# VHH binders against Geranylgeranyl transferase type-1 subunit beta (CDC43): the designs that were tried, part 59

Target 1, 376 residues: Geranylgeranyl transferase type-1 subunit beta (CDC43), of Saccharomyces cerevisiae (p18898)
Amino acid sequence: MCQATNGPSRVVTKKHRKFFERHLQLLPSSHQGHDVNRMAIIFYSISGLSIFDVNVSAKYGDHLGWMRKHYIKTVLDDTENTVISGFVGSLVMNIPHATTINLPNTLFALLSMIMLRDYEYFETILDKRSLARFVSKCQRPDRGSFVSCLDYKTNCGSSVDSDDLRFCYIAVAILYICGCRSKEDFDEYIDTEKLLGYIMSQQCYNGAFGAHNEPHSGYTSCALSTLALLSSLEKLSDKFKEDTITWLLHRQVSSHGCMKFESELNASYDQSDDGGFQGRENKFADTCYAFWCLNSLHLLTKDWKMLCQTELVTNYLLDRTQKTLTGGFSKNDEEDADLYHSCLGSAALALIEGKFNGELCIPQEIFNDFSKRCCF
Short names: E, the ipSAE of ESMFold2; O, the ipSAE of OpenDDE; V2, 0.75 times the mean of E and O plus 0.25 times the DockQ between their complexes.

## First folded at step 18 (VHH; framework vhh_7n9e_1)

Design m25 (from g18 with L108M K110T; at its last look DockQ between E and O 0.82; V2 from the best seeds 0.80)
Fold by OpenDDE, look of step 18:
Structure m25 (fold): chain B 376 residues (1-376), chain A 121 residues (1-121)
Amino acid sequence: as target 1 above (376 residues)
Amino acid sequence: DVQLVESGGGLVQAGGSLRLSCAASGFTFSSYRMYWGRQAPGKGREWVSGITRSGSRTRYASSVKGRFTISRDNAKNTLYLQMNNLKPEDTALYYCATEYVDFSLLEMDTWGQGTQVTVSS
């Protein structure tokens, strides 16, 4: 019985489009419990649609009005009456005098608007300075890291909030979108040296970045993307870069070792995870880590496609985590498709094809158009 | 709210055995992969073992392979770690963890307070 060599699985583009469209349609009603995450949902959905060649600006331009309404400008009750602005997740949660603006929603909103090609908004409506001032206020003066939001009472960063590498990336990305390109530009709003110090402090001994000396591919991607946006990747030592590359390559699950040239069998090989990437040592492969690891490799070396096994990761995504019936991608082969993994799985594929900007996490074409029109 | 409560740690002599338990609540336990991690004094966090939602697949760090066994009871919402032939190097705070999407760019971990394992020479 000739085992029908199931040809390489194809991308089910139509199903993916429908999957992302469904999530956008559900935003008004079913995600009421996720009001705080609406901007993320929009971002992931629009990003996914864009990756699969949907003209999102033409199709979803009507959503721009809604998004614009979530842009809030407010005056901080500080000695300087500082005007800040950003995006909120929900208008209902706008408590008078409570600053509900946060960095993640702000970035997701801005990126969504970029994808929707609302250039007029960026040129004429968005107060970039006040937005940058919000980012400034989120920086911890003692560590150089960033908190996600301001305390409503003190208008200072909450000590309870996490200040990990995610928010460093988000903060710098926002400033980049606001027009910062040089160190001097960034220094107008943030202590760039302190930020760099913090990022460097998150280097792990064996390579990569992470909290508590635990290398993490997501954090690594955040750190490297931040450094890239700051034009500061060269601040990393060659040794650290090499160690990080090696660490990332070892995150790809392979029967023939972690590197294309390794002849030794991986003792920890799992056929179900073949070609997939781990986020951390000794964990299972996940769809999202395909993106985080590949993005990190992409930022570190031009030869990243030669070092890792791009075909295997593609097969992993298309054969293991792609959902052909419903569209989307699942976290792993046992779960249903979800929006987050669908977006990042799609992004990973797009990155391999050279169609994705990993620094800002948007399609490359959209990035190019934005860069041309929005003369910062 | 997701809650993970680790138990079963203690002082044991080298070569001894312990069984750790993790009681899970606040989420659909059977729908998630589960992990055991540990942190030794002055060392970074290390993942020692993982198990799929069905329990059909397991992973182990090289340092514990052949000595530790991860298992789960989905009906009881409980994760287990059988530790045999314990070594002084296994001394650490052990915690169980699961992953979740927080919509702040990355997938994050949730873990409990941990249970202390001390192996004496």
Scores: ipSAE 0.895, ipTM 0.961, lowest interface PAE 0.5, mean pLDDT 91
Fold by ESMFold2, look of step 18:
Structure m25 (fold): chain B 376 residues (1-376), chain A 121 residues (1-121)
Amino acid sequence: as target 1 above (376 residues)
Amino acid sequence: DVQLVESGGGLVQAGGSLRLSCAASGFTFSSYRMYWGRQAPGKGREWVSGITRSGSRTRYASSVKGRFTISRDNAKNTLYLQMNNLKPEDTALYYCATEYVDFSLLEMDTWGQGTQVTVSS
């Protein structure tokens, strides 16, 4: 990671590697409450290890071969007998309805396979068309947004399932991985005009994206990444982009110095959060919002490092949320490290260093290799 | 499983006071930071106050600083908002919230249905 001065690195790289390795090694038995989240756990762990320069393909390719069994192809009981496929979170036979394919597990598995360089499986066994048809079935025809899975009995998107910008991003990322690039490519599987309409409906009056006109940096990152993958960022007005950049910069906590916005707009300042990013106005800083805010800025302007103080957010991550005894990063200074914040804190540092692809949430070197092998 | 139930709203004259409560269940309340938010008709949601797990640190929107006080009782799993010197601009649906991770890409909010505060004049 970045080394700014003479002296030992502030990043406890070996502890971080051990932290992520533990999550892979204990996955079957120590993650009872995360049984349906196996693909996410693999993705966050492998991504973290890759960020810290572990050759995950060489070290874990054989050890994680079992994840291939989570790929399920099935025929829907619809009028067309549609063949779909995707990844499940659990293969536990005594829980017959816990093993449904869903969009998040499918994306996490695909990204993990890319990081493991499992191109043979990806190119010969994974049926990209049936994967893309699963995405098609998850789109809400009225709103253009996506649900995460299909209702078991109707084979239509669940009426009680959430549909928001997360699943718009996940859907488009899956299609991108399957080879969609042009509007015509995407339109083979989804209604891109309704999708764009939904995304635009989530714009907030004073910038950023969020539900109920409440700006949210996570939804903002999802929306911007989706538009980037659709080659549609230019559909945003200049005023909205400027307002969004301003809103994002105000999320960085600072009392004074190289960044002026927070100290001039905030009647109170929390020293414990100095340099970190809030996900929404008036909330505390959080490790994951360093990534979501920085990724959003990165997508909106190539000058993003000149506009925010990357040294301050690096200090927040390394001094306040890095856990030097266990490895990993915590949500905030009051909690232990967890896998989600460990991955996203590491990704934020990698993004600052120019080594991370924000649109697909994988290391840049991995993205470059994938692009050479699997470009359609 | 997570449940947040707000109470204490009502009609009050400008300059008056109200105390909101939020009863929490279905999670370890003392392990989570908590927030109060509000939404006025035709406006976006606004987060007005936050409090750390122990209550050692608090945050306020500039529009309510000095008038509102957030507090919590971890033994009773209850979050409070004392609102003094209320103004017509404070009229809104008030809700309490917390954040959680479920490995669905983003941290998710959970919030209650809210309690209405209406300030006359």
Scores: ipSAE 0.695, ipTM 0.882, lowest interface PAE 1.3, mean pLDDT 85
ESMFold2 (binder alone), look of step 18: mean pLDDT 81; pTM 0.820

Design m26 (from g18 with V101I L108M K110H; at its last look DockQ between E and O 0.91; V2 from the best seeds 0.86)
Fold by OpenDDE, look of step 18:
Structure m26 (fold): chain B 376 residues (1-376), chain A 121 residues (1-121)
Amino acid sequence: as target 1 above (376 residues)
Amino acid sequence: DVQLVESGGGLVQAGGSLRLSCAASGFTFSSYRMYWGRQAPGKGREWVSGITRSGSRTRYASSVKGRFTISRDNAKNTLYLQMNNLKPEDTALYYCATEYIDFSLLEMDHWGQGTQVTVSS
């Protein structure tokens, strides 16, 4: 009985396209409960479609009008009558005096518009200065970190909101999109030195970045991407970089250890997670961490493909978490596909192929086109 | 709202045993992986053990392997950690946690308030 050598699983491109398309179609009607997250949904869907070679600008150009309507310009009730702008998740929640603009929605919207190639919008309609001013107001003056939104009463950063490395990345990415390239450019809107100080304060003893000295691959990716956008990766010590690389490599689940040269069997090896990446020590592998870990490695070293096992992670994604019936990727082999993991799983594959820009988290081709057209 | 309530902590002598419980509510417990984490004084947070949604697979930190056992009862929405042969190094605040998708870029964790475990020499 010839055990059909199940050849390496192939990417089910058509199914993935349909999966992402379905999510875009559901946005007007069924996701009413997710109004706050609409921009994220759009971003993940468009990104996924773009990764699988769909001309999203041609197909979904009609959505640009909708996106543009969610761009809000408002005057803060401060002594200076500061004009800020950004994107809201829902127009229904737009209470006239409540600033519902937030950093995540703003970044997701901007990136979506970049992918949809609305260059005219960036050139003529978007008030980049007011957008940058919003980012400025989100920076905590005491720590240099960023909050996601402003308190509508105080017009200051909300003390209740988290100010972790996610928002540092989001803030810097927005400013980058607004045209900031040099330290001087960034310093016009933010305290870059304080930001750098904060990022450095999030270094873990054994490498990588995280809160409370807990290394986290997602936070590491955010920190490194931020530093990359700030052209400040050189500020990291060689030792820290090496430690971080080592830590990241150890996040890949492998029977022969994390490093190709380690002869010792990983005592914690789980065959079900073979080739997958952990987000943190002693956790199960997760589809999203394939992207976060690979992106981090990519930012730290040009030899990242030689250091990690790209074939194994590809197999993990295609054989374990890819959903061949529905399209998309699941978090793990036991769950159904979801939009978040589908996007990041797809992004991980694209990154391996050299087709994804991990710094801005968009397809490389789209990034290149944007960079050429927009005097960036 | 997601709620995780840990219990079962206390003072125990080295070599002793404790059983921690985590009562989960506000989400479909049986659909999620669950974890135990801990934080010792002056140390960072570490993950101690994980269990898949069905309970078919488990993971343990090297420091607790062979001594701790994670289990779950999906019908009761409860996570357990049996801790045997406890050591002073196991002294920490123990947390129950589950992962969720945050639409602010990363997957995040829901944590309980924790239960204190103190192991005396």
Scores: ipSAE 0.901, ipTM 0.963, lowest interface PAE 0.5, mean pLDDT 91
Fold by ESMFold2, look of step 18:
Structure m26 (fold): chain B 376 residues (1-376), chain A 121 residues (1-121)
Amino acid sequence: as target 1 above (376 residues)
Amino acid sequence: DVQLVESGGGLVQAGGSLRLSCAASGFTFSSYRMYWGRQAPGKGREWVSGITRSGSRTRYASSVKGRFTISRDNAKNTLYLQMNNLKPEDTALYYCATEYIDFSLLEMDHWGQGTQVTVSS
């Protein structure tokens, strides 16, 4: 469980379990509803259930077996007749590009299968090499970043598709799941030097990562997780790491500043957001940015819990955004619970407890089990 | 289709005032927190001000606090930024924005096309 005390738990665990279960129950009735987000809904739901100690493999493994049908393997019409594979969001033909394999659906499906412990599928049905080749084709040759899918006319990434740090993380995470560990492993499929160059180009002058020199905690977490999976965090300068830690700590809303030992009153203090984290300067606190900021800090320093006020962010999540009647967490105190913020709020609590793996965004015990299968 | 259309920019002398508007359509405006951001020449993008769904709470960058006022009219689906005592460093392209979930890891932004504000000294 997330937290235990001598008194009643502040976490409404049973309500959270029911919240996530309801989202899984709706999926069978929507098979004919043309929903392209099914892989994401599964991932967020079973992640939340797993965080709250539900044995998702035992309870949902058979029920979610239909996910396997979303794996598509095809041969490109290129000079080499390249075989690629990945996951689609929908099998319905009347949704534009719904039957196109893409990087986000592929990652969500792979992580979900890891949490369901469907290792037989990994060992016998998934063609890891064709999956890795799909990732290769998504890399922009000019920038080293990634797009989410291929342009059906050129069999290359579209120049109009988004190509930011999200897709760099997704691409590297997929390759890591497929077994890449060393630079040599990754270099078989992608240009790691260009990728690193792109990531470094997204550093902001005063710390953190973001486009157009705008620091952004979500992109920062994506960049740091990508570098962690590539064993390349040491390529960041000490000054940049320090500036980034300072920037992240200042994202926490506190009356006396963000650092534990600051004494000056925070003139921009917003009591309604006390303890929460902003994703960017001058914005309101948001449940998901508690996770993105804490994950970034965790990746940068072993001392992250000593540097930030984890008690305050726990209070923000449990007192401001936990929805005790429905379960789940909301984005902010004005909204209802939603699946995205429910998963990431739960993940933030699990990260504080030491039970969450921030590199692959799955519970730590699930990561440990997966890693034993890959390593011997 | 989500659409955010800014207007009210222009050239103004230092010390002057402008009022920006953002017409919103294609979503339930009253259900979303709204923001103004800007990008000055040679500088990064920054968030200038934000406002809650009802307008009960607002936030400002320190550089504009006391000079700028964000407001909204949910009946008219319109966001406003009253800018007083303008300074040359306020020269920028100003955008209105909101956040949404697209299931690609992060919350993403809808940005308007922007309206140019130029403050002469």
Scores: ipSAE 0.779, ipTM 0.917, lowest interface PAE 1.0, mean pLDDT 87
ESMFold2 (binder alone), look of step 18: mean pLDDT 83; pTM 0.842

Design m27 (from g18 with S62K K110H; at its last look DockQ between E and O 0.79; V2 from the best seeds 0.78)
Fold by OpenDDE, look of step 18:
Structure m27 (fold): chain B 376 residues (1-376), chain A 121 residues (1-121)
Amino acid sequence: as target 1 above (376 residues)
Amino acid sequence: DVQLVESGGGLVQAGGSLRLSCAASGFTFSSYRMYWGRQAPGKGREWVSGITRSGSRTRYAKSVKGRFTISRDNAKNTLYLQMNNLKPEDTALYYCATEYVDFSLLELDHWGQGTQVTVSS
């Protein structure tokens, strides 16, 4: 009885395309409850499609008009009548005097437009200065971190909003897209030194970044990507980099320990998570953490593929979390595919293949084209 | 709104036992992995134990392996942590948590208010 050696699972490209397409099609009607997250949905869908070699600019160019309509310019009621701009998630929520612009929607919209290759928009229509001013207003003057949105009453950062490393990344990424490349460029809009101070304050003792000295792979990726965009990775000590690399490698679930050279069997090994990455210590592997951990390693060392087990993570994604019937990727082997994990799972695979830009979280080819055309 | 309410903490002598409970509401409890975390004074947050949605798989920190047991009752929307042979170093605020996708880029956690566990020497 020839045990059909179930060869390594293949990427079900057609199914993934259909999966992302379905999510994109559902945006006008079924996601009414997710109006605030529409830009994210668009971003994840377009990114996924692009990763699987769909010419999204040709196929979904009609969405550009819709995207452009969500770009809002407004005057803050401050002493200087400051003009700011950004993207809103929904036009319905746009109350004339309420600034509903937020950093996440703005970044997701911009990245989507980049993927859709609306270069004309960036060159002629987008007010980069007013957009950068919005980012400026989101920086907390006391900590150097960023809030996601402005309080419409005070036109200041909301004190109740989170100001964690996500928004640092999002803010810097937006400014990067707006044309900032040097420290001097960034300093026109933000206190870069204060931002750097904040990022450094989020270093954990045993490596990696996180709040309250809890290392987190997602936050680590955000911090490192931010530093990369600021050309400031060199500000990290060699020791911290080494510790972070070690920490990240230990996040990959392996029977022979977390590092290739560890002789001891991982006492906490779970076969179901084999090859997957944890986001934090003692948690189960998750599809999204494959991307966050690999991206972090990629930013820290050129030898990252030699240090981690890329084949195992690929197998984890394709055999455990890939959904062959519906397309997409699930968080884990017990759940259904969702858009977030589908995008990041796909991105992880693309990153391994050298086809993904982890700093801006878009396909590498698209990044290259954008960089060539837009005088960056 | 997601709600997690921890209970069962208290003062116990070294070598003693406690059973923590977490009552969950506002989401489909049986569809999510659940975790116990803790934070000791002056130390960072650490994850102590995790359990899959079906309860078929569990994970433990090295420091608690063999002493703590995580379990869940999906019919009651309740998570449990049986803690045996408690040590002074187990003194901490204990939280139950579940993961959720925040469309602002990362997967995050819902946390309860926590229950205090104090182990005396």
Scores: ipSAE 0.902, ipTM 0.963, lowest interface PAE 0.5, mean pLDDT 91
Fold by ESMFold2, look of step 18:
Structure m27 (fold): chain B 376 residues (1-376), chain A 121 residues (1-121)
Amino acid sequence: as target 1 above (376 residues)
Amino acid sequence: DVQLVESGGGLVQAGGSLRLSCAASGFTFSSYRMYWGRQAPGKGREWVSGITRSGSRTRYAKSVKGRFTISRDNAKNTLYLQMNNLKPEDTALYYCATEYVDFSLLELDHWGQGTQVTVSS
């Protein structure tokens, strides 16, 4: 990554590889209580390994072949006896949500299988129509947003409304992977006009996206990525795009540039977070918000690297949150490395290098190969 | 599981002071950064103040800087917000929060029911 360009490496690549490999090796024994999240753990681990140049299809293709067994096809008890399909987190029925198809597990499994180059699954086994019908059933008819799953018997949607921009992104990403490209393709399964209306309703007055007019870089990235996959970014007004770019640039913690100096001696500046990005105004920098902010910027303008200080965010990731003894990245300089931040910190670096597809959150070369093989 | 219980709200005159507390349980409090947020009646949510694990660094929204002080007592698993020189615009439901990962793409907030602060003229 950065080491290939500029001499001695600041990136502890071998440690990062071992970090992600440990999560795959420990999955059966150390993650029993997290079996419902198994697809996500595999996705973040395989993505991290792919970013660090491990040939995951060669090394893990046979060992992770069992992922296909998590693809479940079922018939809904509705008036049409609708056939749906998707991925579950576990096949053990005594674990809450283990046998419930949901949108996140489905996306994580599909992306993992793309990285494993399991093209036979996509070409001959995946029932695209039943999967797309599952996505269709997850759309709220009144708002156009999406829920994560249909069976609320236990805990999936029973306590809170989970229909937000995250699941809009996941739904559209799944359909995109299944071959939807044009508005007409998507409209076969979902109401794209209502979806766009929902997304636009989540715009904040001063730019960015968020709930209750609170701008949030994670929701912003979800909204922008959704619009990008729908070929609909140009539906954003020029004013909103400029306000959002400005808001995102101001999320970078810097003694210069985006955090303007004023007579109060830049008292809000936090040197410990220098170069990193905040997810919301005034919050501390966080490894994952480097990715969410940079992805959002890159979707809004081709000049994003010129507008923000990518060298400084690289320094934040490598000097503050990279864990050189264990591998991985931490949320902040006070915590240990964890899988989520390790994947997203690595993805931020890969995005800066130009090797990462931010809309689908996989390496660009891997997506290009999938598109060429499975273009439908 | 994770529980955040806010207290110390109430009615106070403009220019007055109030001290909020947040009792935390169900997680290792000293391992997490903590935040206060607020939501005014009929308005959006606003991040107010945050503090690192050790308390060595703090941050404040511009609207409260110099008037509010966040602190924590890791031995008592308690987060505090000292609010001085209160203004009617500070009227809101105040909640404490921390972020967590549940593998649903984004970090989410844990937050409690909140405690009402009402500042009269």
Scores: ipSAE 0.655, ipTM 0.871, lowest interface PAE 1.5, mean pLDDT 85
ESMFold2 (binder alone), look of step 18: mean pLDDT 81; pTM 0.834

